Miniprotein binders against q56419. Designs and how they scored, part 252

Target 1, 326 residues: q56419
Amino acid sequence: MEGRTLEEVQEEVFKRHGVLVPKKELEDLAKALEEAGLLLTEKVEARLKEEEEKLKRERPMRLAGLSYPEGEREARAFLEAFRASYPGEGEEARVLLMPHLEPSRVPEVYGAALAALEKTPPPERIYLVGVAHRPLKEKAAALPVPFQTPFGPALPDLPALQALDALLPFELFNTPLAFREEHSLELPLFFLKGRFPEARVLPLLVARRSPELGEALKVVLRDFPGLLVLAVDLSHVGPRFGDTPLTRTLAEEARRRDLGFLERLAEGEPEAALAFLGANPTRIDGVEVVASLLPLLRERKGKVLAHRLDLEAPTLSAVGAGTLVL

## First folded at step 18 (miniprotein)

Design jj61
Fold by ESMFold2-Fast, scan of step 18:
Structure jj61 (fold): chain B 326 residues (1-326), chain A 107 residues (1-107)
Amino acid sequence: as target 1 above (326 residues)
Amino acid sequence: TEEERRFEELFIEAWELLFLGYDSGNPEILRQAIELFKEALEIAKRTGDPEREAAVLASLALAYYELGDWEEARKYAREALRIAEEKGIEFVIQYARRLLEWLERLG
């Protein structure tokens, strides 16, 4: 409130509700460390400036050796193991919703995505839309450079990216550094590049609702047809996300909310999906992406291929993941 | 110095991995962040820098909390608080106390 300090508001909320918001605590502590001169030194600033310049040429792998193998042979075997984890055949996709959560936690969900890609004709290009985990200068951003993968570089579709940039009321290529460490693009791209090695990519991040992005993409897709991929995770519940310890009831509620969201998208009713979550929030990170892409999702019917609410026993928390084809 | 440069490199990389591990949900990345924080802690202790030592201990406490190891989180938060109170490192006192209070409510 205007008459109260942020500290007083936070103290009251903490005392009354007993909730700690871990993401905000991470951000606040990091900021305090920067202000103390412990995280943002002259040398770190110089390194970031140098990295920003390098990002004008290519985007290197960050998660190789951490979330997937860095060698092509090992990466191929890894991808095959994920496909094998899903017993179904998949469905052809014009729009694919898949997770960006650590793949080893939900192998059957990524396997369902791979099954859908096997039934999908190879696209000339992939519109890969992830969620920004770092601040963007605008509501959305793209990085028009090759993204390295164990299967070779995923090349940008420069004509399509330039056409998109021309239709937007803001500069599309506005925050290169936000792409330096962005798993919501890197993890899905690993699977997409493994399946469609010749496809070019439009790597896009959404930070906040951008209806103008969806309208521009609808126009660009007419001239540059391709596969639209929404790389989003579903419910985030428990102490790791500023909630109470996970109970059977909370887990059931999270599963219901995830499936209700996905089922409404599968009926071609994205506004209904958003309205459903507005009444029943469990921190689904796809809401800003869906809200931005409404013109591309309306009246497209499809099928939910897989869903899992994955338990983090040590943190008494869980993250939802799903695969949806439209 | 060479040791001050090494501390900065370790501490920055550990924090980048902490955010990456938290956001991606990969506990192995969090464990790697913890190992880099521990290496940075050894340097802070050896060079006799209580501000850096308290900062690393608070970071370790938060990293263990994110990993779900609440006993280790309590241990490091208490150690961070003890040093911060002794040396008047105010921002560490605030974060360590908030984390300890939350851990007490969790049980």
Scores: ipSAE 0.767, ipTM 0.887, lowest interface PAE 0.8, mean pLDDT 88

Design jj62
Fold by ESMFold2-Fast, scan of step 18:
Structure jj62 (fold): chain B 326 residues (1-326), chain A 107 residues (1-107)
Amino acid sequence: as target 1 above (326 residues)
Amino acid sequence: TEEERRFEELFVEAWELLFLGYDSGNPEILRQAIELFKEALEIAKRTGDPEREAAVLASLALAYYELGDWEEARKYAREALRIAEEKGIEYVIQYARRLLEWLERLG
């Protein structure tokens, strides 16, 4: 009879039973409830069709009163408080990487983004690239309608969006419902609209790497110059993300991966940044966006202004966030 | 009925908030989802629908897990399992057992 160490037994048990992945558990339970007729009924389907029709006209605020104030005056004070949370000066951005995580968790990181925007001349348009949290029919999508904010509607740059659509091998305006509840666009947009109220926006979501998107954007940016914003979060570690409870070693690994990724981007080496992450074991959600936008990121040098690994004590988990100017 | 319509409205909105709170990392959105699930639970209990009751209890267990309240997650998962085993609601049995096994490993 062979004996095994306690650690080897524990590792085998974890591998045998697998890990609980909360996103998969949410999706699996939701699917079972839909099949049981508790979440997907004829009434719910009719409501979704009605909401899809409304999205042809405008995209309403979803997070107002939850992640930021509804009123313009309160929203302005809120934004100023975030700027004040970052003691440094910004640098001019041609490309800005900023988070889309709940802002109250990383105020100094959003403050660094605001500092960079203060040093940046007002752009005529902003290319806002977020991460799809709902399935898209294609690798990427856009919604060509006004996005409501407390500072007024962020208007779409229709000529630039049409130019982009014409260069892509797929329909760009392919999944309106994916934009109904999309914080990776709404949260950065709050800060961008507050700083640049006259700028038009191209609201873009990436679900899977699309080299054709990056090539098309390179062409469109030449004819329609503007600020490129990558709205991405960094490491996601701990039980909330299907991982072991946060330890000092795991937190150090997450920080090392976040900073190594950002520093390589700051050197104008996006392929090296992706290679550094390898299999992406700490789940940096920006990899598909960076992989799609390679032609726009190569040989652009810049600076990491802020980084934070925000700890969730109740969930024993953490999420990384950073601000990078290129 | 009117209560059946109200249950559906509450339950669907709670699930939308549960996904939004999970994705954005905003615990206040998760707390709002929990409040709506609790209102849906009261309706399920009053109308005597054990499948709706077990479904809401399983949903509450997941919402509390995402909030980091593992004690409440265990409580709701155990109650969901009890009703589901009593009534033969297989998908709730499978989900509740899997969550309880994971919580046991976490400690």
Scores: ipSAE 0.789, ipTM 0.895, lowest interface PAE 0.8, mean pLDDT 90

Design jj63
Fold by ESMFold2-Fast, scan of step 18:
Structure jj63 (fold): chain B 326 residues (1-326), chain A 107 residues (1-107)
Amino acid sequence: as target 1 above (326 residues)
Amino acid sequence: TEEERRFEELFIQAWELLFLGYDSGNPEILRQAIELFKEALEIAKRTGDPEREAAVLASLALAYYELGDWEEARKYAREALRIAEEKGIEYVIQYARRLLEWLERLG
């Protein structure tokens, strides 16, 4: 699994067994449609160039009215309802791991993240690290523009982003279109901006493990202290993800895998957390983020505040989500 | 033509929502993708374009699969395969057969 992406593993499974792998099937059908001239036309290419130019000014909301309310008052009530769904007290976080799954599916997990943010002093900046759901030209990317939210724009920390860019062996501000529709940043940002409206943000996407990103971030965080947020989901099981229908045994295995991973991170042992997944690394999408950020996670002890394996009854599938403070 | 442009706009928007719904796990987004695909399907039928029709039907089959509506997925995949086999649209034949084989294994 070292040096291999989840996409490469899925492609190998598809070729060997010819079974449906949902992400690969989505991409393969989209590529076939593009080659047939049905998805990528001259007009579409012109529209994408126009969208790319708009992204130089700001990143608009894409999930307002779908995953969260567009209006500020309604958004505030929505956020408070999520906090109320978690009965526990939070813990102060210097590093926060939270999900990016549709929030309505795991409200108590997002509520636990909000509880942690309530115990955390307002940071000057937030390093928000999500998972790229579209290809990036490099292993990681950032978009140095305001991200719109119902609570006002989350402003980029330009000095910290430039410091990070200077330390990397690749252009950090690559692939702006990958940020046009990216829920792994937008959904956590909704909660983070609601709690810390004055904090600036470094919106970062990881596509493949980048040890150089973790080393650079360790340097930048010394000069530009802030809250590190890893926006990652946990186990993905069932037919929607290319597996057999969910059973009680498979659900128990997924819960043990998720908790074993999180508990090892809570002990400050991220290499042990990755090794624990060694028998089934393809079932957690946060692997590449954790592998990239090793220098920031070692020897940081913390606590798992919440975990849930959320069932998709219609698909006989499930997705794991958790909140961890370090 | 104008109908061809409207088809392209609907089809591309539906695919963007399909990817977003798949990645985020929000079934309402998948339902919106399906409605846009259905509008695109009506245009393909009216304009007599079997490749566009087969492509939309295959896309609908995938969208319903992602929603967990395996019966609707089978229905649309079979119709896509029928048209694709009649017209020799190879990528749809390959996709539809693979999806139907997978759905059969699921039971």
Scores: ipSAE 0.726, ipTM 0.902, lowest interface PAE 1.2, mean pLDDT 89

Design jj64
Fold by ESMFold2-Fast, scan of step 18:
Structure jj64 (fold): chain B 326 residues (1-326), chain A 107 residues (1-107)
Amino acid sequence: as target 1 above (326 residues)
Amino acid sequence: TEEERRFEELFIEAWEMLFLGYDSGNPEILRQAIELFKEALEIAKRTGDPEREAAVLASLALAYYELGDWEEARKYAREALRIAEEKGIEYVIQYARRLLEWLERLG
C-alpha cells in the first residue's frame, strides 16, 4: 500500500516466509516429546490423575512465591503497592476488563482495576472469565471448588454454577486439569479476593467462542447478579510471538489495535470491536472471550481507565494490557 | 532407577514452568524452568542417555529463546542438533534446525 514504511515492508516479508510462531513451536516440541515418550509416561499419567482428584476438593495456589507473596500480610502490602501505582480514583464497574499477564510488568494497569473495585459496591459473586491456556474438552469450562489465595479461599458460587451448567448444551465441569496451571484466573483472582474477600466466584475459562455461554450467562446473571470480570491480555507482538523484532511501526499498530478494540467496547459495541480487529494480526487473546459474551457487553457504555504496551527488552517483544470499566 | 525417576520429575516440572512462564510473561518462572532443565541435563549426561540429553538441550534452547537470550538459545540448539544428528533423533533434528533458521533471521 502507498505510504508504508520500510519497517512495515520488512515485517511483512518475514511473516510471509514462515517465521516461527513461538506458541506453535512450543506446542510442536511438546507434542514431539510426548510422542517420543519423554513428556507423558505412565508415571506422569498417574501424577495427573492424583492432581485431578485433588482438584475435586480445591484448587491450590501455583503462582504464590512466583508472581505474588505467599503470606497474607506481604500479599496485602503487595496489592496496596499496585493500587498506589495508579494515580486515579477509578470508576464503578458492572463489567471489568483487566489483564492476566505478570502483574509486575503493568502495575498501573492492575492499579486502575483496583481503583475501579474501590468504587464498586462489594458483589455477592464474581463471574471471572479467563482464557484457556490448556485444551478444553468443550468450548468453555468451570471448576466448582475453592480457589486458594493468600487472603483465604475464594469459594465457588455453587447455585449459580449449577444454574449455568443446566442451561448449557455441554457439561460445564468438563476439564478439571485445565485449571491446575491457569494464570488467567489465578492472577486476577489474587486482586479480586484482596478487595472483595466475601465474594463467591464462578471461575470460567473460554477456549473457543461459545455464543451459548453468553446467552446462558445473561440468564444466570438475572437470578444471580454479580460483577463480570473479563481477564484478557491485548496485543502480543515481536519475536516471542512470531514477528520480527519490535519496531516503532509494529508498536504503533499494536497500540492502535488495543485502543480501538477497548474504545469500541466502551461504546457498548462489542461486534464493532471484533470487526475493527479483523484477522487479529497483533494477537489480542481476548477476542474469543468477547465473542462469547456479546449479549452481556452490548449497549454497556464505560471508560478505558488505563492502557500500556509493555516492552520486553530482551525479546524485543511487547504485550498490551488495559483496564476497562463498563 | 532413582536417577531416571529424578530426571522424569525435573523434566516434567521444567516443561510445566516453561509453559507457565511463556503464557504469563514472567521471566523469573522461565529462569526457574532453565535451572530445572540444567539439573535434568546433568542426569542425562551421567546416565549416558543421548535421546534424553538431546531433548533437554532442545528444551533449554527454547527456554533461552523465550527469555530473549538468543546466544544461549543458539548454543543449546547447536549442541542438541550435533547429538541428534549423530544418533538419528529425527524430531530434535527438525526442531533444532527450525529454531536455528529463525535465530539466523533475527537481526
Scores: ipSAE 0.715, ipTM 0.868, lowest interface PAE 1.1, mean pLDDT 89

Design jj65
Fold by ESMFold2-Fast, scan of step 18:
Structure jj65 (fold): chain B 326 residues (1-326), chain A 107 residues (1-107)
Amino acid sequence: as target 1 above (326 residues)
Amino acid sequence: TEEERRFEELFIEAWELLFLGYDSGNPLILRQAIELFKEALEIAKRTGDPEREAAVLASLALAYYELGDWEEARKYAREALRIAEEKGIEYVIQYARRLLEWLERLG
C-alpha cells in the first residue's frame, strides 16, 4: 500500500466496516428506547391512533414555519425568491425530477424546477412520487386526502387514484401514518401547488422498488394524463451518512456519480443510469423510485437543468440535488 | 405524575423532530429537537430518574452529531456513558461507546 497515508487506510477501512451507520444508529437507538418504554408508550399509541384518524380527512402541514412560510403572501415571496435564484429559462417538462431536501440549502436547484414548471402547460393532475422515510405495509402507498399548503389545499385526484389502486396487486391506501411526517412529498408539493394551484395531486410514496407500480402508472397516465414528478435527492456523502469526512476527491466522485446518473436518465436510458451507480445504488436517495418507474422513463430524452453537491460544513458531509426535465 | 407526562411529551416530540431533521437536512428542526431534549433532561434530573437522564443524554449526543457539533456530541455521549455504566443501562452503554469510538476516529 505504498503511497497511501495511515489516514487513507483508516478511511478505507471505515467505508467498508464503518463503526457508525447514522440512520441505522438513529433507528437502533429509537428501537432500544421503545423497548425501554421511553419512546413507544401507551400515550404514544393513543396519539398515533388519533393522528391516523385525522389523516382520513386531511394531511396538515408539518414544515410550515420551518422550511417555508405559513402565510400565503410570505410563501409567494419565498417561491419567487427561489425562482430568481436560477438564471435560466427552463424547459417544458412531461417528467420532472426535483429534490426534496431542505430547499434553503439548494435554492438554485429548486429555482430550476420552478423555471421548468413555468415553461410547462398547467397539468390537470400531478403524479408526485416521493421516497418513504417511514415503513410502509406494502412497497408503495398513497393517501387520498387534501394536503394542506400555504396556497390552499392540494386536492387528491380521486378517480385517478382509484384507477391506480384497481390495477395494483396490493392495497394502495395502506399506510396513512407514513404520510404524517413526509418531507419528500411536502417540500416539492409547496413548489408545485404555488405554480399549479388548480392541479389535483396523486401523492405516492415508494419504500422498495415496485415494477408493478410503474406498469400500473403507465396505464393510468394514458387515461388520466398529467405531470410526473420524481422527488428524489442524489449522493449522500460524509460522516452524517456513514462515510469518512468529505475530501475534494470524495466530493468530485459524488458530483460525477450524480451527473452520470442524471445524464443517462436525460438520454432516456434509466437502466443504464442504475447500472452506472454500480454495486452501491443506495448512495443515491431516489434509486428505488427510478427503478419502480422504468416504463415511464425509457426513451424520454431531456436535459439536466441544475445540479449542486451541497456542503454541510459542520458535519464534513454533502448531499447532491438536481433538476432534470424529460 | 405531571412531570412524567411532560417528560414523555417532550421526549417523544423531540425524537420525531430528530428523525424529520435528519431526513430533511434542516438544522432548524434539529435545533428544536435539541431544545426539547434539554427541557426533558431538566425533568429527568429533578425527578431523579437515571434511565431517563441517560436516555436523554444519549439522544442529545445523537442530535448534536447530526447537527455537526461533534464537541457537544462527545460531551453528552461521555455523560450518558458515565451514568449508564454506574446504573447498568446496557443499551445506552452500547450506543454511547459506539458513538464515542466513531467521534474519536473523526478527530
Scores: ipSAE 0.667, ipTM 0.882, lowest interface PAE 1.5, mean pLDDT 89

Design jj66
Fold by ESMFold2-Fast, scan of step 18:
Order: structure tokens, then sequence, then C-alpha cells
Structure jj66 (fold): chain B 326 residues (1-326), chain A 107 residues (1-107)
């Protein structure tokens, strides 16, 4: 006899009356406004072309003054405060999983990542893998330019990026505009650059699972050793993400799924981690990144340093975040 | 005109902040988007542009929904729908109705 969760029952009720998908509603309304000439004019199109040309030279900060301080002194104090929010010691990381959620919501989780970086020898390069929040022309993309930070520019590892591009069945540098506003790279990079000011970076976005990316990265990492960072968030539950209001049962289900996913990754069993989630009903954003990077995650044992399911009381919603070292 | 240019600047920046605030989970960015939408709304009212007015009201409804202020979302969605129905602005009618139906189910 099969049973269903409260979440599944509630979802069925809403589907019978038409479901709201908030991001789809935002995208669809934006498209309608573009077609009406309110969001996309000749002037806007010219500005986007100009911005695309600028992205061939550098990627400017978008979240400075919004999610982190603009000034270097204030930025260093900010980073120190986040480290202080985590009372534990770190572990050396060869692979680090950390969030890209607004840092002020989960300071202990970012603090755990900083603790791990403190125990990690300075890498020559960082493979920073985030999640695309804008459509990509291909399954994955990179932008081979300096990324500005309050600590100075994070320089691209051009030889490693070119080696990666050569091994892929698609053009790696395929969607520059997707990087213009991309917090899944910018927020982790702020912390990584603060700790490893000399490290070069491979800024990578995954939109859909790409096993070929993981296979290519395994080859490139042999010739260009470095720190692999998976910048991913965990469960997304509640009305802000198209669910019913958060209940104690749904919150516990989200925590169970987050921790079960992370613990299986910590055992070096990424396929088991994906299988544990099944249909991914709490919307863990990291699944496409993990599915792409399987060859890099297998048989690497490690430790979950921190986890938090952060409540958005006004939206009756929550987002999970965690720090895992492998 | 100067007013049309100012509307365009405010409305586009507000939408960029709306997406950024939604994706990053930073409610202060959503509040900035709302303030820019409110300035754009006053321009649409002064210039007597019902399509721009309805578009801003629908945008405010979504922004307040993302903030969790469901009463303000409902208020702005109802006003957007009223103007859009009166003027035959079909895309606003569709989005405002769907949001209101969802808000009714949420309670």
Amino acid sequence: as target 1 above (326 residues)
Amino acid sequence: TEEERRFEELFIEAWELLFLGYDSGNPEILRLAIELFKEALEIAKRTGDPEREAAVLASLALAYYELGDWEEARKYAREALRIAEEKGIEYVIQYARRLLEWLERLG
C-alpha cells in the first residue's frame, strides 16, 4: 500500500485549480512586458550589446553594497565576522560544497566554509561551479575574464579554461550575458578571494546535467590541480517556490532531505545521494551540479560541517544551506 | 519625453532588482525594487498611460508576493486587473488573475 506526504496531497489540490510557479510567472510577465515595448526597447537592446562587449574585458561587481561591503577594509571585517559565527574548526578541503544564498541569512554556514578554507593549503586555482539563474545556450558555460571583488580582481586561469574548452563537445564561452547578474558565482567568490587572494579562478555555470563536463574536468584537474568548489543551495520550500505554506512536517522533510543528500556525498556516494532525493520534491538546486560532477565526487569521503534550513517568516518559506568538505 | 525616459529607467532597474532579489533571497533588494516601481507608478499616473500603470501594478503585486506581503500583493493585483479589464490589456489580465487565484488558495 502506497502513502503520500502532506506536501504531495497539497500539491495535487493546487494542480486541480491551476498552480502558480513564481519564477515562471516572473519570466512570463517580463517577456510580455518586453513584447509590449516596456522592458525591451532599441535603447535597452543597445545597452545589452554594450554590456556584452564590456563582459569580454571584465565582470563588474553587482552585489557590492547589497550583499557585501564595497570597501576592502569593511569587506575584510565582514569576512572575519562570518568566520567568527562558526565556533568549530575546519577540515582541509579538496572539494568544498558551500551555499550561494544571501550570506546574512546563513552566517554560520559561510563561517564553516571559511574554517575549511583556513585549513586548506592555498590553491593555485579554484574551479568555482555555480548554478545558472539565466538561460545558457549550452548545458554549461564559463566567462574567461577578471571578476571584480572588494579584494581586487579574481583573475581567470586562461590555460586551464582553454584546456577545458578543448575537451568539451560544445563551446564553453557561450553565454557572456548570463554572468552579468550571477550571485551563485559572485557571493562564493567574495569569500574565496578574501581567503586566497593569489588563486586564479575558473568561473563555471551549470544549467542542466552535463556528464561531459565532469569527465573533462577530471582530465583538466590532473594537469591543472586546484580546489573544486560547488556553490549550491539545498531545499527550497514554501509559497515563494510554488508550494503551500511551510509546516513543521514540511520543514523536517526538507532538513531530512538536505542532510541525507549531504551525508551520502560525505561517504563518497554521489549516485546514492541523487537516488535518495528521487524526484527532488523539496527542490535541492545542487542536483544538476552533482549529477554533472560525478567522476570528481565518487569515493571521496569527508564531513558535513554545517547545515541550516533558514526560515523566511514573511513568505512562510525556507531555503536550506550547508557546508561539506571532501 | 523626460517623464517617459525616467519611467523607462525606473521600471527596467526595478525588474532587474526583482529578479536579483528573488534569486539571491535578499529581501532588501526586493524592497528597493518596490520603491522604484512606486516611483514609476506615479509617473504612469501623471502621464495618463493606463498600460504602463497596469504593468507597474502587476509588477508590484509580484514583488510584494515575493516579500510575503500577501495583502499588498492582493491589493495591487486587484487594481492591475481593474485597469487591465477596463482597457483590454490581456497579458496583465492573465497574470493578475492567476496571482489572485493563488493568493486565495493560500488564504
Scores: ipSAE 0.754, ipTM 0.888, lowest interface PAE 1.0, mean pLDDT 90

Design jj67
Fold by ESMFold2-Fast, scan of step 18:
Structure jj67 (fold): chain B 326 residues (1-326), chain A 107 residues (1-107)
Amino acid sequence: as target 1 above (326 residues)
Amino acid sequence: TEEERRFEELFIEAWELLFLGYDSGNPEVLRQAIELFKEALEIAKRTGDPEREAAVLASLALAYYELGDWEEARKYAREALRIAEEKGIEYVIQYARRLLEWLERLG
């Protein structure tokens, strides 16, 4: 139509002809390879059982040397550099929302999280809630073992985890293998362990909304007080996520959706935050986490410390990240 | 025997890193996946296994697409399609064609 932008024309063309869904293509090709006997054999199944047994003892680092330094001294300097990327002082957090994407892409957002942790009294335990990137047997899961970091192992809070398990209508310690390749826990944990080396951790993954998890956590937090951390990313836009190439208009829309979501959470209105996203469709992986944790987020006011929509120039795509204290 | 086990180890590890690189947005993880796929590709070529070769080439095409290197993605997808068409490897034909169609829409 007359008056339409090139961006609107591009969007219409891609909507008309369909969109490649890269995550689905990865999953579909992996399944086809499994069916062809190239990806899942009896030998691979034996190896997976062996890896599952190892996860009963500890969760090893997967991203050391790639996303953060392996050595303690180098890791400390790396963490300090991220803190220096944020010029503010931060604020005390009882609930912290922080990202879990590659830290080097949004250093000031991780720096804001570090600033908040500096203002927060050391907790005895951290409830670290990430997003499952592998299928879980249940809506949520935990792994009750030490998680390795360059700052030493983050020890599980076994009494608190068992109290949580007892209140849930499903087995909490399901799907150990889902934790082997899980950056939504590993990357935030690097920063949390560096700041609070003595805190024990409850490493939790959410695959689908679980209101029973939020209700159970409200009870457990009464007896086992600690810091609640929601490790979630915001908007995912562009060809890498099955959308049209990023334009100025689409980037502005993604920023508005991210900030509208975070600002409603900061007002203590998590249902309004979810409703806002429902009216404005976008790929925010944190939706299932927020929907699960409603009882812990209602009527809790706070502040958005940082937000960035990070451009992946090579893929013409972007991922939103933010730091929110409640 | 040893080469078959080495292929399986490399291919599985590369696929785990491909998913991890996709989810985390870390291009270094994707580059690590690509290097393991390339090592697996050389084994498939030496052992004369066209299905393994086509499978690795299709996997490389997706990895390069995720990295944003659309020229390399097209190159590997075309090579995968050529071998898959010659040998009747239907799932690779389907995936390579879909990726090439998407890359054509991108420009």
Scores: ipSAE 0.747, ipTM 0.889, lowest interface PAE 1.1, mean pLDDT 90

Design jj68
Fold by ESMFold2-Fast, scan of step 18:
Order: C-alpha cells, then structure tokens, then sequence
Structure jj68 (fold): chain B 326 residues (1-326), chain A 107 residues (1-107)
C-alpha cells in the first residue's frame, strides 16, 4: 500500500467489484413487482389510461407544494428570492442551459438563470428541452397541451410543434404518460413562466441522442424564432449514483468535468465538450441533449454564469448544476 | 378486500414518490415515500401476506439507501431477504442480496 491513499484504495475496490446502479435497481425491482402483480394491476392500468386521456387536455402541476409554492403570490416571492441569491448580473441568452435539480439545493444557480432571463428580450416561444426520466417510445417526445404553473398555464406553441413533428422520422407526440411526472420540464418551466408569462412553449424530452431532432429544430427555429433552453444537470457522483463515497478527489474531478464541459460549450465547441467527457464517468446527464442539439450549439459563444457541485451529506453523493448562456 | 385495496393505493403511490424523489433530488419526497411504505408494511403484516411484506421491505431498503440512511437500508434488506428466502421469492432475494453486498462495501 506504499504510495497509496485510503481514498485511492477505496476507489479501486468499488471500480473492481462492480457498481450498484440505483436507477437500474429501482427500474428492475419495479418491473419485477409489476410481473408479480403488485404494481401493475387492472385498476392501475385503467388509472393510467384515464391519466393519459387527461394529458390530452392539460398537464397538471406535480411538484407544487413540494419544490415550489402553489399560490401565485407565494410563488412570485419564491422566484424573487432565488434571483436575490445570485450576486451577479446576467447576460442575454439565445440559448440557456439551466438545471432541473431540486431548486432549493442550488438557489444561486437558478438565480443566475433568472439573471440571464432579465437581460433577455421576452421571446414569443421557448423551446424547453429536458431529459426523459421515464421510458419514451422514441428517442424524443413532446406533449402539445397547456402546462399548469402557479403563474397560469404555459400554453403550447401548436404551429411550431406541428412543424417539428412533420420534419421528424418518428411521431413526436408518442408518450404522453412520460410527461405526467417530469421534473426536468416542470422545475425549469416554473422559473421561465414566472419571467416570461406570455411566451408559448415547446416542451421536449430527450431519452437518447437524436441528431434528427437537432436538424429539425434548426429548421423550425428559423421559421419560429425563440429561446432555446437546455434543462440538464451535470455530474452525478457518489453511492446514490452507484459510485464510491464522495472524496475530495472525486468532488474535484466532478467540478473539473462539469466546468470543462460548460466552458467548451461556451466556446461554441459542443463536439469538443462531448469529447472532453469521453465515457462520461461522472454521469453528466446533459450529454444526450447536447449530442442531439449539435447544429444549434456550434459556433455560439457565451459565458458560464454559475456552477455548483451540491453535496448530499447523508448519501456522501453530489450533483452538479450550472447556468450557461450562449 | 378493503385492506388489499388500501395496500395497493399506498404501495403504488409510494413507488411513484420514490422515483420522483430519486430523480429530482428532493429528500422530503423520499421521506413521504417511506411513510407510505411503512403504512403498506403494517397492512401486509396484518393480512399475513409474505410476498407483499417482502416486497415492501425491499422497497423500504432502497428508499432508505436513496435517503442515505444505510443502517435502516441494511435492516430492511436483511428482513426482506429472510422472508424471501423462507418463501422462495426469487426477485426479492436477488435485489436484497445485491443491495446488502453494496452496503457492505460502503461500510
């Protein structure tokens, strides 16, 4: 053990003996429980069909009272408190990268996004691209209905959504149920609707890289200009994500990878950003979104406004979050 | 029965909150999932349903793991494994053993 730290030894042990992948364990156990008849009953199937029918009309709030206040007055005060948590000035955004992590964990990062929105002229529409946390039938999906917020419903841009659907080799409106409980859209939307109450939205989810989505969006954005928002989190490290307990070295590596990724995007070099991550060992969830949107990110220079690696002390884990304007 | 319906309602809602809390990183949602799982566990015990009991115990073990309470995760995983081995509930045996092996590496 000469020349080895305890942290280095622990990292090697976990890498060699395999990794618990908590999301896979949750999904696999849920599937086993469905097969055993404990999670998927006829009653549950009927409920899901009813929920799918309701999603044809509107998308209700799921995180009101949990991640943000339900009442409009309280929601406004909450949003302004997040803005106040960021001491800097914003920059105008044509493209905004912001997190979708629980906002209370990274208030200055959401505050930086709000600062950028203050410097940005009100868009007619927002292309809100999140990460699918439930399976999609295709690589990407959208839900063309009003999304409820404490500031009123965020209305869909139906002409732009239909134009996008027409350009894709798959049905865009393919998995309504995936939007029922989707924080990567709902949490950013709370902040976006609070700042741009008149903007229509295109709520988009990416499950796997879709170059055809980026090519189609490039065409649609030319005819339907708007603000492009990438709602993504950065590094996910520690036992909660199937990694070794957080050490100073692992935290420094996560910060280095987060910032290296964001800084290359800020130089208008999204392919370089992806190459920098390689195998993505700290699990930056934005890679599939960036890989899908390459045509929209190339040669756009900008600035990283904020970055935080937020520590979960009880889990010895951390999640990275950042705000980038292009 | 009425208790069987109540178990289903609690267990399904708890799993929806478990995924939501895991994905969003909101520990309060995970705590709410745990409360619902504990209510479902009491029903499974009263109704004498070992498969439901083992399933809830395995679910509680994962929820406590996600919350960072590794001692509670070990406790529930060990109890889930005990019942699952006695009754031959293979999927619970698999998940409980894997989680316990991982928790052993964590210390």
Amino acid sequence: as target 1 above (326 residues)
Amino acid sequence: TEEERRFEELFIEAWELLFLGYDSGNPEILRQAIELFKEALEIAKRTGDPEREAAVLASLALAYYELGNWEEARKYAREALRIAEEKGIEYVIQYARRLLEWLERLG
Scores: ipSAE 0.737, ipTM 0.870, lowest interface PAE 0.9, mean pLDDT 91

Design jj69
Fold by ESMFold2-Fast, scan of step 18:
Structure jj69 (fold): chain B 326 residues (1-326), chain A 107 residues (1-107)
Amino acid sequence: as target 1 above (326 residues)
Amino acid sequence: TEEERRFEELFIEAWELLFLGYDSGNPEILRQAIELFKEALEIAKRTGDPEREAAVLASLALAYYELGDWPEARKYAREALRIAEEKGIEYVIQYARRLLEWLERLG
């Protein structure tokens, strides 16, 4: 699917559900998908090349009409409703950590991010760092094209992206198809573009820890100053994520892990935040993003504006979300 | 045929929505995936394609599981397993058995 192999699809399903797809049956998975019309043939390969060519021009909206309104007027009212859901005032951000979870589940958390953006001077550019939900050819990637939003296209900062590419030991623009279906960029971008319509964007995805990315970004930010946004979710617990049903004790544990992580980041101690998670890094989305961006997070003090562990009663599961200003 | 092409389009789009829905945590996207899978299921039944039918039923089981509707997930997983066992579709057999084992552990 979309430039990924059947093995990669099986890996993704296995990681999320654990027991559901055994690797020894890769051929049976391939057989079932082929019989169901998901043929890895010359025709499918040509279609994927066509989609890659389209992504050289622009990145269209995927979640319009699903997670946010397609029309500009309705989108503006939607954004203002989220701001209104947060009763507090924000603080100026040099670095903003915000979620990429479905916004309707954690409106107060997105509202806190919007409050912080209200106190922040309009940046010339936004470094938007999300989490890859599809395999990347390298540890990180970017797509240097306009990203469509209901507020108009978010334009890429081409000089800054090219400077970043030049400083990395790998090709930055390496997996265009990974950006076609990527909510960790699209959902935060909706809110960021609504508040900073003139800011250019560096849309970045992290799949695995890349210290090279953090070091290169530190250099690029000196020449191209801007707002750094980490679009990451926190704890993922319960059957939906391959774990046991949520209990009061497990929910309290998840809240303590989320807050302990965020508070250590707020003290300017990102290594301590990672160490606090210990051997359970998969329970918090974005660990790889924080680990990659260590040079940009050290010695920056700030404040946790909001946190919520959002309960999914039907799945007996929960996802943590937070807003942190540094 | 045109029906076979329509099945392919529905099945691919439904899986893309399934992944998008569970990654983002949006249950409405999961419900849209279910509707597309159900349309694909009707095509598989009308065209007499038990392999495609079993694959769609297994996909519906996963979609209902992600939505938290475990009774519907069990129902579709059992139907997928029944057809897959009759036709020797090994991947669907293994997938449906593991999903049913997981659902049993959940209660």
Scores: ipSAE 0.723, ipTM 0.874, lowest interface PAE 1.2, mean pLDDT 85

